# VH-VL binders against q9vpl3, part 166

Target 1, 224 residues: q9vpl3
Amino acid sequence: RGKINIQRPKAPHYERARVVAVTQPKYPELPKAKSCFKTRAERTQQQQENPYNEIIAREVRNWLDHSRLVAFFHLSSITADDIFRVRVQLHKQNLHLKSYGSKIIEQAVKNTRYEAIVPLFHSNHCIVFSPDPEKTAALLRIVRRVPQMVLLGGIVEETMLSRNQLVAYAQMPGLHAVQAQLVQTLSQAPGHLIQQLQAHQNSFVQVLDVHAKNQMNEETPKST
Below, E stands for the ipSAE of ESMFold2; O stands for the ipSAE of OpenDDE; V2 stands for 0.75 times the mean of E and O plus 0.25 times the DockQ between their complexes.

## First folded at step 6 (VH-VL)

Design v14 (framework fv_cemiplimab; at its last look DockQ between E and O 0.36; V2 from the best seeds 0.00; counts 0 for: pae E 10.7 > 2)
Fold by OpenDDE, look of step 6:
Structure v14 (fold): chain C 224 residues (1-224), chain A 122 residues (1-122), chain B 107 residues (1-107)
Amino acid sequence: as target 1 above (224 residues)
Amino acid sequence: EVQLLESGGVLVQPGGSLRLSCAASGFTFSNYAMTWVRQAPGKGLEWVSGISWSGGSTYFADSVKGRFTISRDNSKNTLYLQMNSLKGEDTAVYYCARDVYDSEGFLYFDYWGQGTLVTVSS
Amino acid sequence: DIQMTQSPSSLSASVGDSITITCRASQSISTYLNWYQQKPGKAPNLLIYGASSLQSGVPSRFSGSGSGTDFTLTIRTLQPEDFATYYCQQGYSWPRTFGPGTVVDFR
């Protein structure tokens, strides 16, 4: 009695195979969750009617109203773990990393002075908020180590800055340092002016003295 | 230490005007929103007005809209409340408070001044 | 505007008692509720923020709970210094609004 090889059953005869193929129960393919294949555009349209969006929009407005530094970043292929790491580093510097949908941002800034930021939110983006504009340099230092975060621009002291302007701002000495330098420069200016004004007078007096000495030497008769 | 000191509270006639000041110290004043809260004698607390760190956004209770103006001078670490067309109902102790928005998204007043008394009477 | 109510308006208690004060909002405010303590002739002090977070320096006998529309402040083992007026305040929307207050007096 030949051991029925259960591991490699012989292919049934062609006719039997045909019958088996036709009688196989067609299980309705579970509708692929439409949610997995919805284009970003479709996902964004469905978010319009969620009362939760209003709450989040309010949150965004609150952050904007309480932040002196706001930076906008594009996220390119960043992992959740990487985001978490960056978030922790930023938090240590009182920098708050947040991510919001484009529709939420649009709702949040509608009819506000911040409406100009809406075009920045076409892809995966994150926002960093801080109450301290002096943290701009720290922010840029941290983000430089994260190639997946691309700086797009920001708002500092209610002024919208381009990427380059924000970088330049971070390199500037603090306002107090600049003021101190200005005061020092201004305090030195009167001394320099006085010196310059006196230099011309002194030079003139010196020239006159030399002339007077030369005339005296010419009038001294060589006593032969 | 964080300190808030209100001043300017005096007796004023109905229809009169008054400006209150709040001097802040012990923290970076320009980093924080500020608020005014008042308390009528023997009554509860009533929020009056709020201002963002820059002064770009201002908020008012309906009871004072159009009559009161809130402003700040960050160079002087001072908050102001200009009160016009004063009424008897405006009689209260006026408190300035620091308005905090933390990382969790909560908004609260963590430090308060001692208040200044405004009396509106004929 | 969001209306805030408190219950009771006043209560009498003894030292060592546990007391509970209730605050209700006219609409959902999530956890954006703060509690303040005010002593006679003094400015209010923050006790609890975000419904349940204890402010630094506030004794652990104070606790807050709640979400949505109903909130509670509990004081365990009432101390002599706890006799004061307590206010809830919503931080959810503008204008900010306070509850009417609850007076805690000595029995």
Scores: ipSAE 0.597, ipTM 0.825, lowest interface PAE 0.8, mean pLDDT 86
Fold by ESMFold2, look of step 6:
Structure v14 (fold): chain C 224 residues (1-224), chain A 122 residues (1-122), chain B 107 residues (1-107)
Amino acid sequence: as target 1 above (224 residues)
Amino acid sequence: EVQLLESGGVLVQPGGSLRLSCAASGFTFSNYAMTWVRQAPGKGLEWVSGISWSGGSTYFADSVKGRFTISRDNSKNTLYLQMNSLKGEDTAVYYCARDVYDSEGFLYFDYWGQGTLVTVSS
Amino acid sequence: DIQMTQSPSSLSASVGDSITITCRASQSISTYLNWYQQKPGKAPNLLIYGASSLQSGVPSRFSGSGSGTDFTLTIRTLQPEDFATYYCQQGYSWPRTFGPGTVVDFR
């Protein structure tokens, strides 16, 4: 059968989109260049198919859009009480401690200048965001008492800095009036942030490889 | 006290160009993202463009993408909107607003300027 | 783009009434919804952010609720200064979008 009860729509001339709605709009409906071909079911299906991960990726993008300081840390095992105490100390300085999965970070920074930070999140980590780059010294002072948090590097004023560059930035508070110029100078120093962070990860892997070979009591090639 | 003061709205011919300014005071301008929202006469609000604290990320509504440019000068506490290839549809009051991302993760426009009227001749 | 709708488009009410304005998003926006008030000839003012959080200085007679796609703004004990246009706005994704507005007028 397939019977459909439909009212024939009038041309778009002072009418609402719904066929059964009869209303006099205060503003005339303008001609549309293209028709919308999507149905209610298709819109609902699109809405259901949106991943929860995109909501979290949005959070990361918003932090990046609103933060002049971003610091990346490797996070070792730490009690819930200890990390909450650290979070409170950081929050008092307008420093916001967060953690996100590597897939979320990859989605958040896709098609941006920060795509290179994704490898930092292959291991257990945390991130600190702040709108205030002058808080870098306070951040490092607080974290110095927390051996479970190991600084990997950061972003200051949209410039990626290695661990050593970020520490150097924090040690020169008398240069606040020229901070943008200082960040540019540090970014030109030898050693790219990602390269140095990857080298630290590779060094850890190399130590594990040597340990595994020695643990098995297998003969290894002679070395110096 | 947070203040935002728009200027530059005038009558302009279709196809013309215009730059709007928004002077900010009463807060650390460089710590905040900013936005432009417009309201055509007798109509509702339409978001136009947004910019990150540094100016490194910019966002545009499809209706203005490719024609408008947003920028900021953090040393002068000023937000700009460069409008090119203006059309009759661009006639509106243009507001600048401070875009807040709070500690609980909510995004909202907490302070608005008084608006400046742009008229694209009929 | 996330389309926002509001209902009703206008209403008439008396001082002391309780009114409710609804806002609907074309897809889930969690609680990332804001409400603004605009009086004639003035810029909008933020009332509520995050669906239910009152902006500082906003009277407690204003309240918001909702999550997902359906949201409400309630004004209890309507006052003379509350006659204005109210807009919802999603703060979930780009582009940020507003509802078409609800005019609350004096009966």
Scores: ipSAE 0.006, ipTM 0.508, lowest interface PAE 10.7, mean pLDDT 77
Fold by ESMFold2-Fast, scan of step 6:
Structure v14 (fold): chain C 224 residues (1-224), chain A 122 residues (1-122), chain B 107 residues (1-107)
Amino acid sequence: as target 1 above (224 residues)
Amino acid sequence: EVQLLESGGVLVQPGGSLRLSCAASGFTFSNYAMTWVRQAPGKGLEWVSGISWSGGSTYFADSVKGRFTISRDNSKNTLYLQMNSLKGEDTAVYYCARDVYDSEGFLYFDYWGQGTLVTVSS
Amino acid sequence: DIQMTQSPSSLSASVGDSITITCRASQSISTYLNWYQQKPGKAPNLLIYGASSLQSGVPSRFSGSGSGTDFTLTIRTLQPEDFATYYCQQGYSWPRTFGPGTVVDFR
């Protein structure tokens, strides 16, 4: 056929992506040694040093090494088919939706500047990676239509941003220099950022309560 | 068109220092990790160093660890390799290459520069 | 460090031949293996990534297979432009490492 651009491999076609996703290699489970004399701390230490966890942690580090945009989401109950449709829509914008266990994330970011994000991942979560920070606006437009995904915050140009800061970044003019300047200006100490992100999680609990009540009211007939 | 152009290769005395540059064009440089690979005359390829898109993470081969440093200037679309305490065994053509991590999780070097020759000799 | 070996070190072939090059890793690298081609006096170019995925623009006569420690590059119906040195490279762990290369010469 004709000459092909070799700069970056394009994503597989939608149907191939779905087949690949369901046929991806599954790492063997390590045999669980039953030992009542080991402390919880010892078991946690051994799990973090687990070679199979290290393989997946390597994947997370690769994403961090190759991504200028990282967005963190709380993930409410969603069907496998619905989340796959979201992945495909995001993929078209060079946005890559990934899910990892909290221990894997902790192992990947240990001793890095991103260690402060670990508390965000103690409940159901997912992460979106992209090499292109200018796709932040596209990301927010897509997830606006996915109520099960609630933005917690992110990392843009190695700067940790709260939900509100990330939204502000997305609304900046499409000038690369202006967006980079905003990110530098809004940078904060990790402690302050994590407090803001935890506050957003608390706000999210309130949003979930309102949503549940609204859904219940929509299901039942209205009062006269 | 993606292009990578190395420069800075010269004759250097053992124990000396040299900085190599790699000028990138035709793609968004700051979106990619980068790497240096060398090849001694008549020998095979040897990976030297790698750097994340931001420069926040750097990696080195054991043979150069502690002597070489890798850095980048995303505003100038340029990759650097600072070489200190040079030895005769560092004589090689040095290539810069784009380091890709794709959506399927594969890691590879898709574009390479023409190379720049560094000779370490008295 | 992960050590890479290739066999044969060199081979002679004619246009139209099918050839096979083998690469072995000192430990399991899953499918994190890439193949590069280098023509005399030129920079290397990527042929195959992830053990078996053909890079865009690379002729379909090139194919790769394998996983774990043993990998193979096959060139069907060798063409004049295929006389070059071929290298395997692991992307599994830092530091990255290359095989010693296989020289494919015309004869």
Scores: ipSAE 0.249, ipTM 0.688, lowest interface PAE 4.4, mean pLDDT 81
ESMFold2 (binder alone), look of step 6: mean pLDDT 92; pTM 0.942

Design v15 (framework fv_cemiplimab)
Fold by ESMFold2-Fast, scan of step 6:
Structure v15 (fold): chain C 224 residues (1-224), chain A 122 residues (1-122), chain B 107 residues (1-107)
Amino acid sequence: as target 1 above (224 residues)
Amino acid sequence: EVQLLESGGVLVQPGGSLRLSCAASGFTFSNYAMTWVRQAPGKGLEWVSGISWSGGSTYFADSVKGRFTISRDNSKNTLYLQMNSLKGEDTAVYYCARDVYDSEGFLYFDYWGQGTLVTVSS
Amino acid sequence: DIQMTQSPSSLSASVGDSITITCRASQSISTYLNWYQQKPGKAPNLLIYGASSLQSGVPSRFSGSGSGTDFTLTIRTLQPEDFATYYCQQGYSFPRTFGPGTVVDFR
């Protein structure tokens, strides 16, 4: 067993690297491979956009294939500094905030059971991916402090959940919570689920719009 | 430590069926995609099949499509390859491997089992 | 399907030599190229992923480079334990495909 080099990163070095990564306050840049790939794809895009979109759509499919938790958000105007802070907080919990164009998402989910979610991405949006569904509570706690991010719904254990179902999942313990959500979701027709997600989006946007207007009115400077 | 242990390789007749198993330990099995790669005697490596972390997405090489099925049992940390309508060309050592999609977007097979030999012969 | 070719198919070298193995893809795969080493009677092990990233525990004498369709694996100052078969593999699309391998033998 001691001869299997690939399974033998030095334990002290490995644990040290993990501790540093977990406590690291910075959101990682796009991988070198993606950066080089993007440059090449941009050159190709001068002639045709299809190759570029297909390549990035593959990245989205890989995230979907390797994530047990996917959460969809409407994203209102937010500063670069604020979104960076949110990405850092999420990354510490193994939650990965990604933004993709609507056409890329459509191409990624085409011919999959998730094709019905495409209408959610016709507005400003972002997606959070994680391999760990138990991080749903941590996700919602972080996002609670970011009014510009409005939860629309998600996918947990390959099951599409509405906003209310995802919030309920975060509050339930263990295997019984997963089973209850699966039973509830499976009882709904695909069209009804997407209507619920869209209705919640509209309701939340209306509430946020009213709240934002009230805050703007409250924030009106009181001059001396 | 990460370990993958294949089993099930035996001599089978052409047209027969066989199920291979891969027992995983030392990591959270349900968080990783898995793959099967085979190697015919004296030949190179050939990718056979892959499965997502949940089992919801499966992929196959053209040479085995319609004959092989990949599945997993995350409660038992076990990967399976169901092989039907076996042909002489399927004779190979079958390896299971962990299929990584890391945080930087790279895709690779980082840990491999020792392999199990399947011989298809009359 | 993306087809992979390797050159040379085999080579003879002496300890201390520097060798280069080439891998070519039938279409652009960006940097989604991995290198594996297989010793006789053993399972393959990962050397390099993403064209140029060295796997933990792999000696620094191994290096990879390339993007698009052309890739190289370089072994500097060849050691006795480096005599093995080397395979490239694309992770860009399904089905995933391996090169035919390059056998590195003693001269």
Scores: ipSAE 0.008, ipTM 0.462, lowest interface PAE 11.2, mean pLDDT 76

Design v16 (framework fv_cemiplimab)
Fold by ESMFold2-Fast, scan of step 6:
Structure v16 (fold): chain C 224 residues (1-224), chain A 122 residues (1-122), chain B 107 residues (1-107)
Amino acid sequence: as target 1 above (224 residues)
Amino acid sequence: EVQLLESGGVLVQPGGSLRLSCAASGFTFSNYAMTWVRQAPGKGLEWVSGISWSGGSTYFADSVKGRFTISRDNSKNTLYLQMNSLKGEDTAVYYCARDVYDSEGFLYFDYWGQGTLVTVSS
Amino acid sequence: DIQMTQSPSSLSASVGDSITITCRASQSISTYLNWYQQKPGKAPNLLIYGASSLQSGVPSRFSGSGSGTDFTLTIRTLQPEDFATYYCQQGYEYPRTFGPGTVVDFR
């Protein structure tokens, strides 16, 4: 028919190209998001003062701006072949395994709502990004078979969740509205927790006030 | 199929305000960052504003900073551009576009709306 | 802000010709450059992203190359539908910036 199948979805062709690129054996280039594993030399240099760190921090900010699911892992010693297999499996589910030095992550999230994640990266680590939070279950299923990757926590729908909270989120059926509601109730963000605690205190005060008024009034009070 | 439809473009007086809307369909709107790009009559493309998937991060061109605000309603699959203190140089066709960040780290605008014309004149 | 320039501003060509458009950034943007095509009265379409990656559905006669500050878009064997305006755009940092465009007209 046509020389180019314009009717075909862009995503399938693009995904195939990305899978080929991911599956090809490649050696680490610059200390950036290309691999979850970094050489000792790359890690050592990344810890030092380096103007290049701001360039890579820009990449981390881009991932955060385009991902509804961000999962943080501690990474034990793993071979290049093993991590490559994991990256291929994750890529098939639109999950993108990246690694960045602690200093780069700190520069990327400094003065943002995500600054609280910095302590998670004091040791060997990697991050999985995805625009699709419904892939959390697929992520945990894949990682369960990789003992070198230990889930620390993550960010879902801009809410920071602990390991147990992410597991709870993943067990919810794929109804977007229900999962969003679950994230709200599982929230571990300090601001949200403080607000929720203040709401509980205010609710208790309201209950006491209503009870006191009801002792004098025999009529059913209005909803507060 | 992916579709973006802009609306709200009209004739407004200098110093006036206007809100543009972009209705998205055919994809999970909340999974993508979005952008506004404008084009003055007979001129080239000018990037105006960008917004993260959640609306938590917003970005503006220097020419509109302080006058325009970008927002989104993911429950309605709609992107907004609030334009205040409009000037004659804001006269342009305004396009909304989907802002993609791929696994290789590239940023690009893969789908564009048809545009809506805003004219700022007395 | 990163300033983008394009050369030439316009060019005239015939069907079957091969043309090259150049784009230059005011600072290094690695390979974070995209090319868009805009036909008269229509919205822009993405042709190439990441300097050299062809967008799905775009004819193979289009190709891009370059890195750092200098980039090129090449169209081999021009077809009637290729007469349009072409824009480069940097995806490296905010604010995002476009080149002024190159108009490809029928000779």
Scores: ipSAE 0.061, ipTM 0.600, lowest interface PAE 6.5, mean pLDDT 79

Design v17 (framework fv_cemiplimab)
Fold by ESMFold2-Fast, scan of step 6:
Structure v17 (fold): chain C 224 residues (1-224), chain A 122 residues (1-122), chain B 107 residues (1-107)
Amino acid sequence: as target 1 above (224 residues)
Amino acid sequence: EVQLLESGGVLVQPGGSLRLSCAASGFTFSNYAMTWVRQAPGKGLEWVSGISWSGGSTYFADSVKGRFTISRDNSKNTLYLQMNSLKGEDTAVYYCARDVYDSEGFLYFDYWGQGTLVTVSS
Amino acid sequence: DIQMTQSPSSLSASVGDSITITCRASQSISTYLNWYQQKPGKAPNLLIYGASSLQSGVPSRFSGSGSGTDFTLTIRTLQPEDFATYYCQQGWDTPRTFGPGTVVDFR
């Protein structure tokens, strides 16, 4: 049935369910089974190529290959229970909240057009992926109630957008031509995202101007 | 419902070029990655190429790297395979298929076209 | 590249039989293994993804199992429409690779 919201899902493979439960919703970074002190050998192993990191980097590449909407967030301290509730709300809208280490993201996007996003992930962060960019409005509505998640920007239709540009995109869901024009007009060349994050007020004004011009051009011959 | 229709398969001489098309309908084409898989007469399936939803990332089997290019036009709901420097070993039925990445992280090909036959012979 | 092998290469069976096809990967692919069915002159059809998840519309007589490098496809109570070629395919890494296929013929 189409009205069933994952009511008949196959149980996740035990191995994958354990990996997801352990790696994704966990906020304590230090393993309690290990001391914070590391031996010389352990430090050397961490500096060498980590096959686990390669596996997770592949997962990030798969998300990028299958998502028209990618939103980047700074993540402040939040309980595991609270973030789980947010993940469930997002999942209902085909929005997938993922947390990956900055080194894994760097490895995944190295030598790709997305390499410019690496500086955004040198602090606590999370990413939301979706194949459907029309879900941007739903995403922002949900995240509005989660003050621990601060929108940094995103990628929509392969175009890097600042926070204000992404907010503006969400306000035009029924106007396909206007949405396409907005994305094209607000397109960021690689390396310009940081500059535009600093110029957020100007981006917001530009979007409002585009919207206002569209409203002025839409005129009904009759007032009824 | 979901339908994929390949076209462009013809007889072509060795060293020639050919472009295959795959017309998609019944789903939002731009939400999915796509792939090409071929099958030589009487042989098994061989993955040829894959493309991300936007066309920004492309992947190729070693046997076709440097000779084939994959592209898509999301405004026309069409997938393309440009084949250059064709060899006799490229003779096969070429299938396009939808490449799914699900919420659990599995990759699979859920819908396939009927295929189009490419024959490379003098 | 990840190499896939299947055994047997072919088998003869009768309606009502239960058969098992084996697939092996040259390296661990966790559960990223898919099974496809192809009838003569037709396109392949997805049967199972993620080693054990049955695709919608596929009869319950089909089942998959395995993890790591060794995988099996089982067809219980073989039906006339099940005489086909079966392929395994890894979704773990690029390039994506298929097994050589197993032909299931009428005895």
Scores: ipSAE 0.406, ipTM 0.761, lowest interface PAE 3.0, mean pLDDT 80

Design v18 (framework fv_cemiplimab)
Fold by ESMFold2-Fast, scan of step 6:
Structure v18 (fold): chain C 224 residues (1-224), chain A 122 residues (1-122), chain B 107 residues (1-107)
Amino acid sequence: as target 1 above (224 residues)
Amino acid sequence: EVQLLESGGVLVQPGGSLRLSCAASGFTFENYAMTWVRQAPGKGLEWVSGISWSGGSTYFADSVKGRFTISRDNSKNTLYLQMNSLKGEDTAVYYCARDVYDSEGFLYFDYWGQGTLVTVSS
Amino acid sequence: DIQMTQSPSSLSASVGDSITITCRASQSISTYLNWYQQKPGKAPNLLIYGASSLQSGVPSRFSGSGSGTDFTLTIRTLQPEDFATYYCQQGYSTPRTFGPGTVVDFR
């Protein structure tokens, strides 16, 4: 507990070092320089860019570079205590649950092969990382007990997989060669796979909203 | 026990090419990023290049960008550095090292090979 | 590129002394600073990572501190095997950069 194991691959950890939050000075509107608005799109973008976001985006890129398994989830309302318990269970299997803002994910994956995943993260989401793709089955077993987490898809051995493809991968024997062959067989052209992931996301969000509503109704009588 | 063994360092003419190899053992090679660091005679350490666990992402120092290529063969537990258009300034001992990203998010080189000497002169 | 500087460039010490080496980054690197030891004719060895975390197998007389731009490596009760060159290195951004090194020599 708590000791870092240097001998084994180390999964990245979320850097939560918070610099003293300084309120950005409010800039005056530019009504007198109306013509400037047409040419200052770049300056407006630069002013809105948060340097802290680049630090976190670097962390996300490191997670992607050092993980052979990445799973994307829609995350419904969940208590801090419940998510902590899930993190502990996942950590025991070398699975690391992380949450990042959509802008940070976009910044992290721009100019990479994974740029197309950005639309998956427009709603509440979380990502599970692991250096060990054999843990896919363990991940799915743990998540099945957490209705607030809905699998959208993932990346295994740098290959984008839909929800159904990732579930199929988890059912394979623990032979690395056979699993790698399955991943190659299940892989699709990036455009087609991303469309499948986006379509399933919309469907799952609708189903999850209904389920969450039913859960809230059930929790009301039980709350103390 | 983690071991890294470099090979391929020889005397080459300016403008020549050379491929270095680093044989890894004692750990699951395909789960770690790897790096090359060099040290010119009597000088300090200089980071040269890095590669992700899969080989999908590669990184280079400006001094070698466009001339050097880093690659890996995970089936053979071997890291490579292909050096082209060699210059006298590339004369150095080349070390391979394991590039670690730990659970707290820190990046460091935990195990190093013994190094292989590359001399570029006429 | 992030530039690293070390002070002093060299120092002479005796067994039993306590010494301090400083490292400065040209911009803030949070705690993404590592320390390495290199003995003549040998490869470098990791001593400290993340500014203050001691690598497994490294004696407790080594300690690191600092954040942002200023960092220190302290060796308490110097032993004969500690006479070596010490390098700091930032792991904050690519390209990774090393300090110029500090040589610790016997008096």
Scores: ipSAE 0.015, ipTM 0.518, lowest interface PAE 7.2, mean pLDDT 78

Design v19 (framework fv_cemiplimab)
Fold by ESMFold2-Fast, scan of step 6:
Structure v19 (fold): chain C 224 residues (1-224), chain A 122 residues (1-122), chain B 107 residues (1-107)
Amino acid sequence: as target 1 above (224 residues)
Amino acid sequence: EVQLLESGGVLVQPGGSLRLSCAASGFTFYNYAMTWVRQAPGKGLEWVSGISWSGGSTYFADSVKGRFTISRDNSKNTLYLQMNSLKGEDTAVYYCARDVYDSEGFLYFDYWGQGTLVTVSS
Amino acid sequence: DIQMTQSPSSLSASVGDSITITCRASQSISTYLNWYQQKPGKAPNLLIYGASSLQSGVPSRFSGSGSGTDFTLTIRTLQPEDFATYYCQQGYSTPRTFGPGTVVDFR
């Protein structure tokens, strides 16, 4: 139909298609599974030697190499349509929501300064990348309306930040030099930061469990 | 206006060392990954090395791996290529280029320097 | 490593002609293919990125298409300034690799 051709481009539909294409991992076509009499050892060896993980790991390395803002989230059950809406909203702010398996992330960050993040990805997760650290405030504004996404922490200008530190960074004045200085003054050992991030994740799980047991889901506080 | 200016290309004997520099201006240098691409006389383009925006990740072509080192000084808006154990096959014009990762996830080299000639000969 | 080939290696054309250059990757690279133009004695210039996206400032007579392993660069109504060498380059995998180039000469 000619309606779209004679009017302004249908930005929502176009942006949705574009965002899905650029934000989802590119998986090469896998051969159809062929059932043979394979032992557990043979299956385990073949799984460990999956060459397609290297291709996706390369994509993760590219994101890390070209992003000054990386935010880590625990991802609770969410519908495909809801996550797509969030992805579109984030993309309009030059924020790119990605999801990768823990083994792929491990391969991507192995022998890099970011290897310490691997423990964060033992549960359901997603990552937001951006070349622009000034978009941290926009990111937190968008995500606070998505209770299924729980901020664990991030990396800003190569500095690992806890959830609270990232929130503080987002609230800083718009003076880039001041924000960069704050980031650089932070002193966090990778192991200690990861423990703090995991503890925050575990606290969230405990709160959800208490709410479930007390049947108080309707009174769950909204994020500030 | 984006400008990249290479320098340091000279005649060097085989086995020698040389450092190339690329001075960047007209854009926020620390926001971009950078790359070196070379072209041997009368031949095509060959990617040599790449470096992330921070310098934390570096990549090399197999032909130069172990001999070349890439680095950057974001405070001086300058990219470097340290070339060691030079061979006749390294004779080429060396270009620095800005390495872009756009919002659609495409990787490309959008601006190039004018190149600096390195000749490796006795 | 991903190997790139171009066809033809050389092409003779006249002003006003329409020409097509092809580029082939040794494995699928989706749409992560870029085209560069290099005039004699000068540095390369980006023409097209992501197989079909025209770089800002590049004349609309240039267009690119393709996905997977086969790509084409088309120049409509060739102008005198278009006599140059054209290179394709894959941005899909490191090491990044260029095609051997196609020389477009005046006949």
Scores: ipSAE 0.012, ipTM 0.539, lowest interface PAE 8.2, mean pLDDT 78

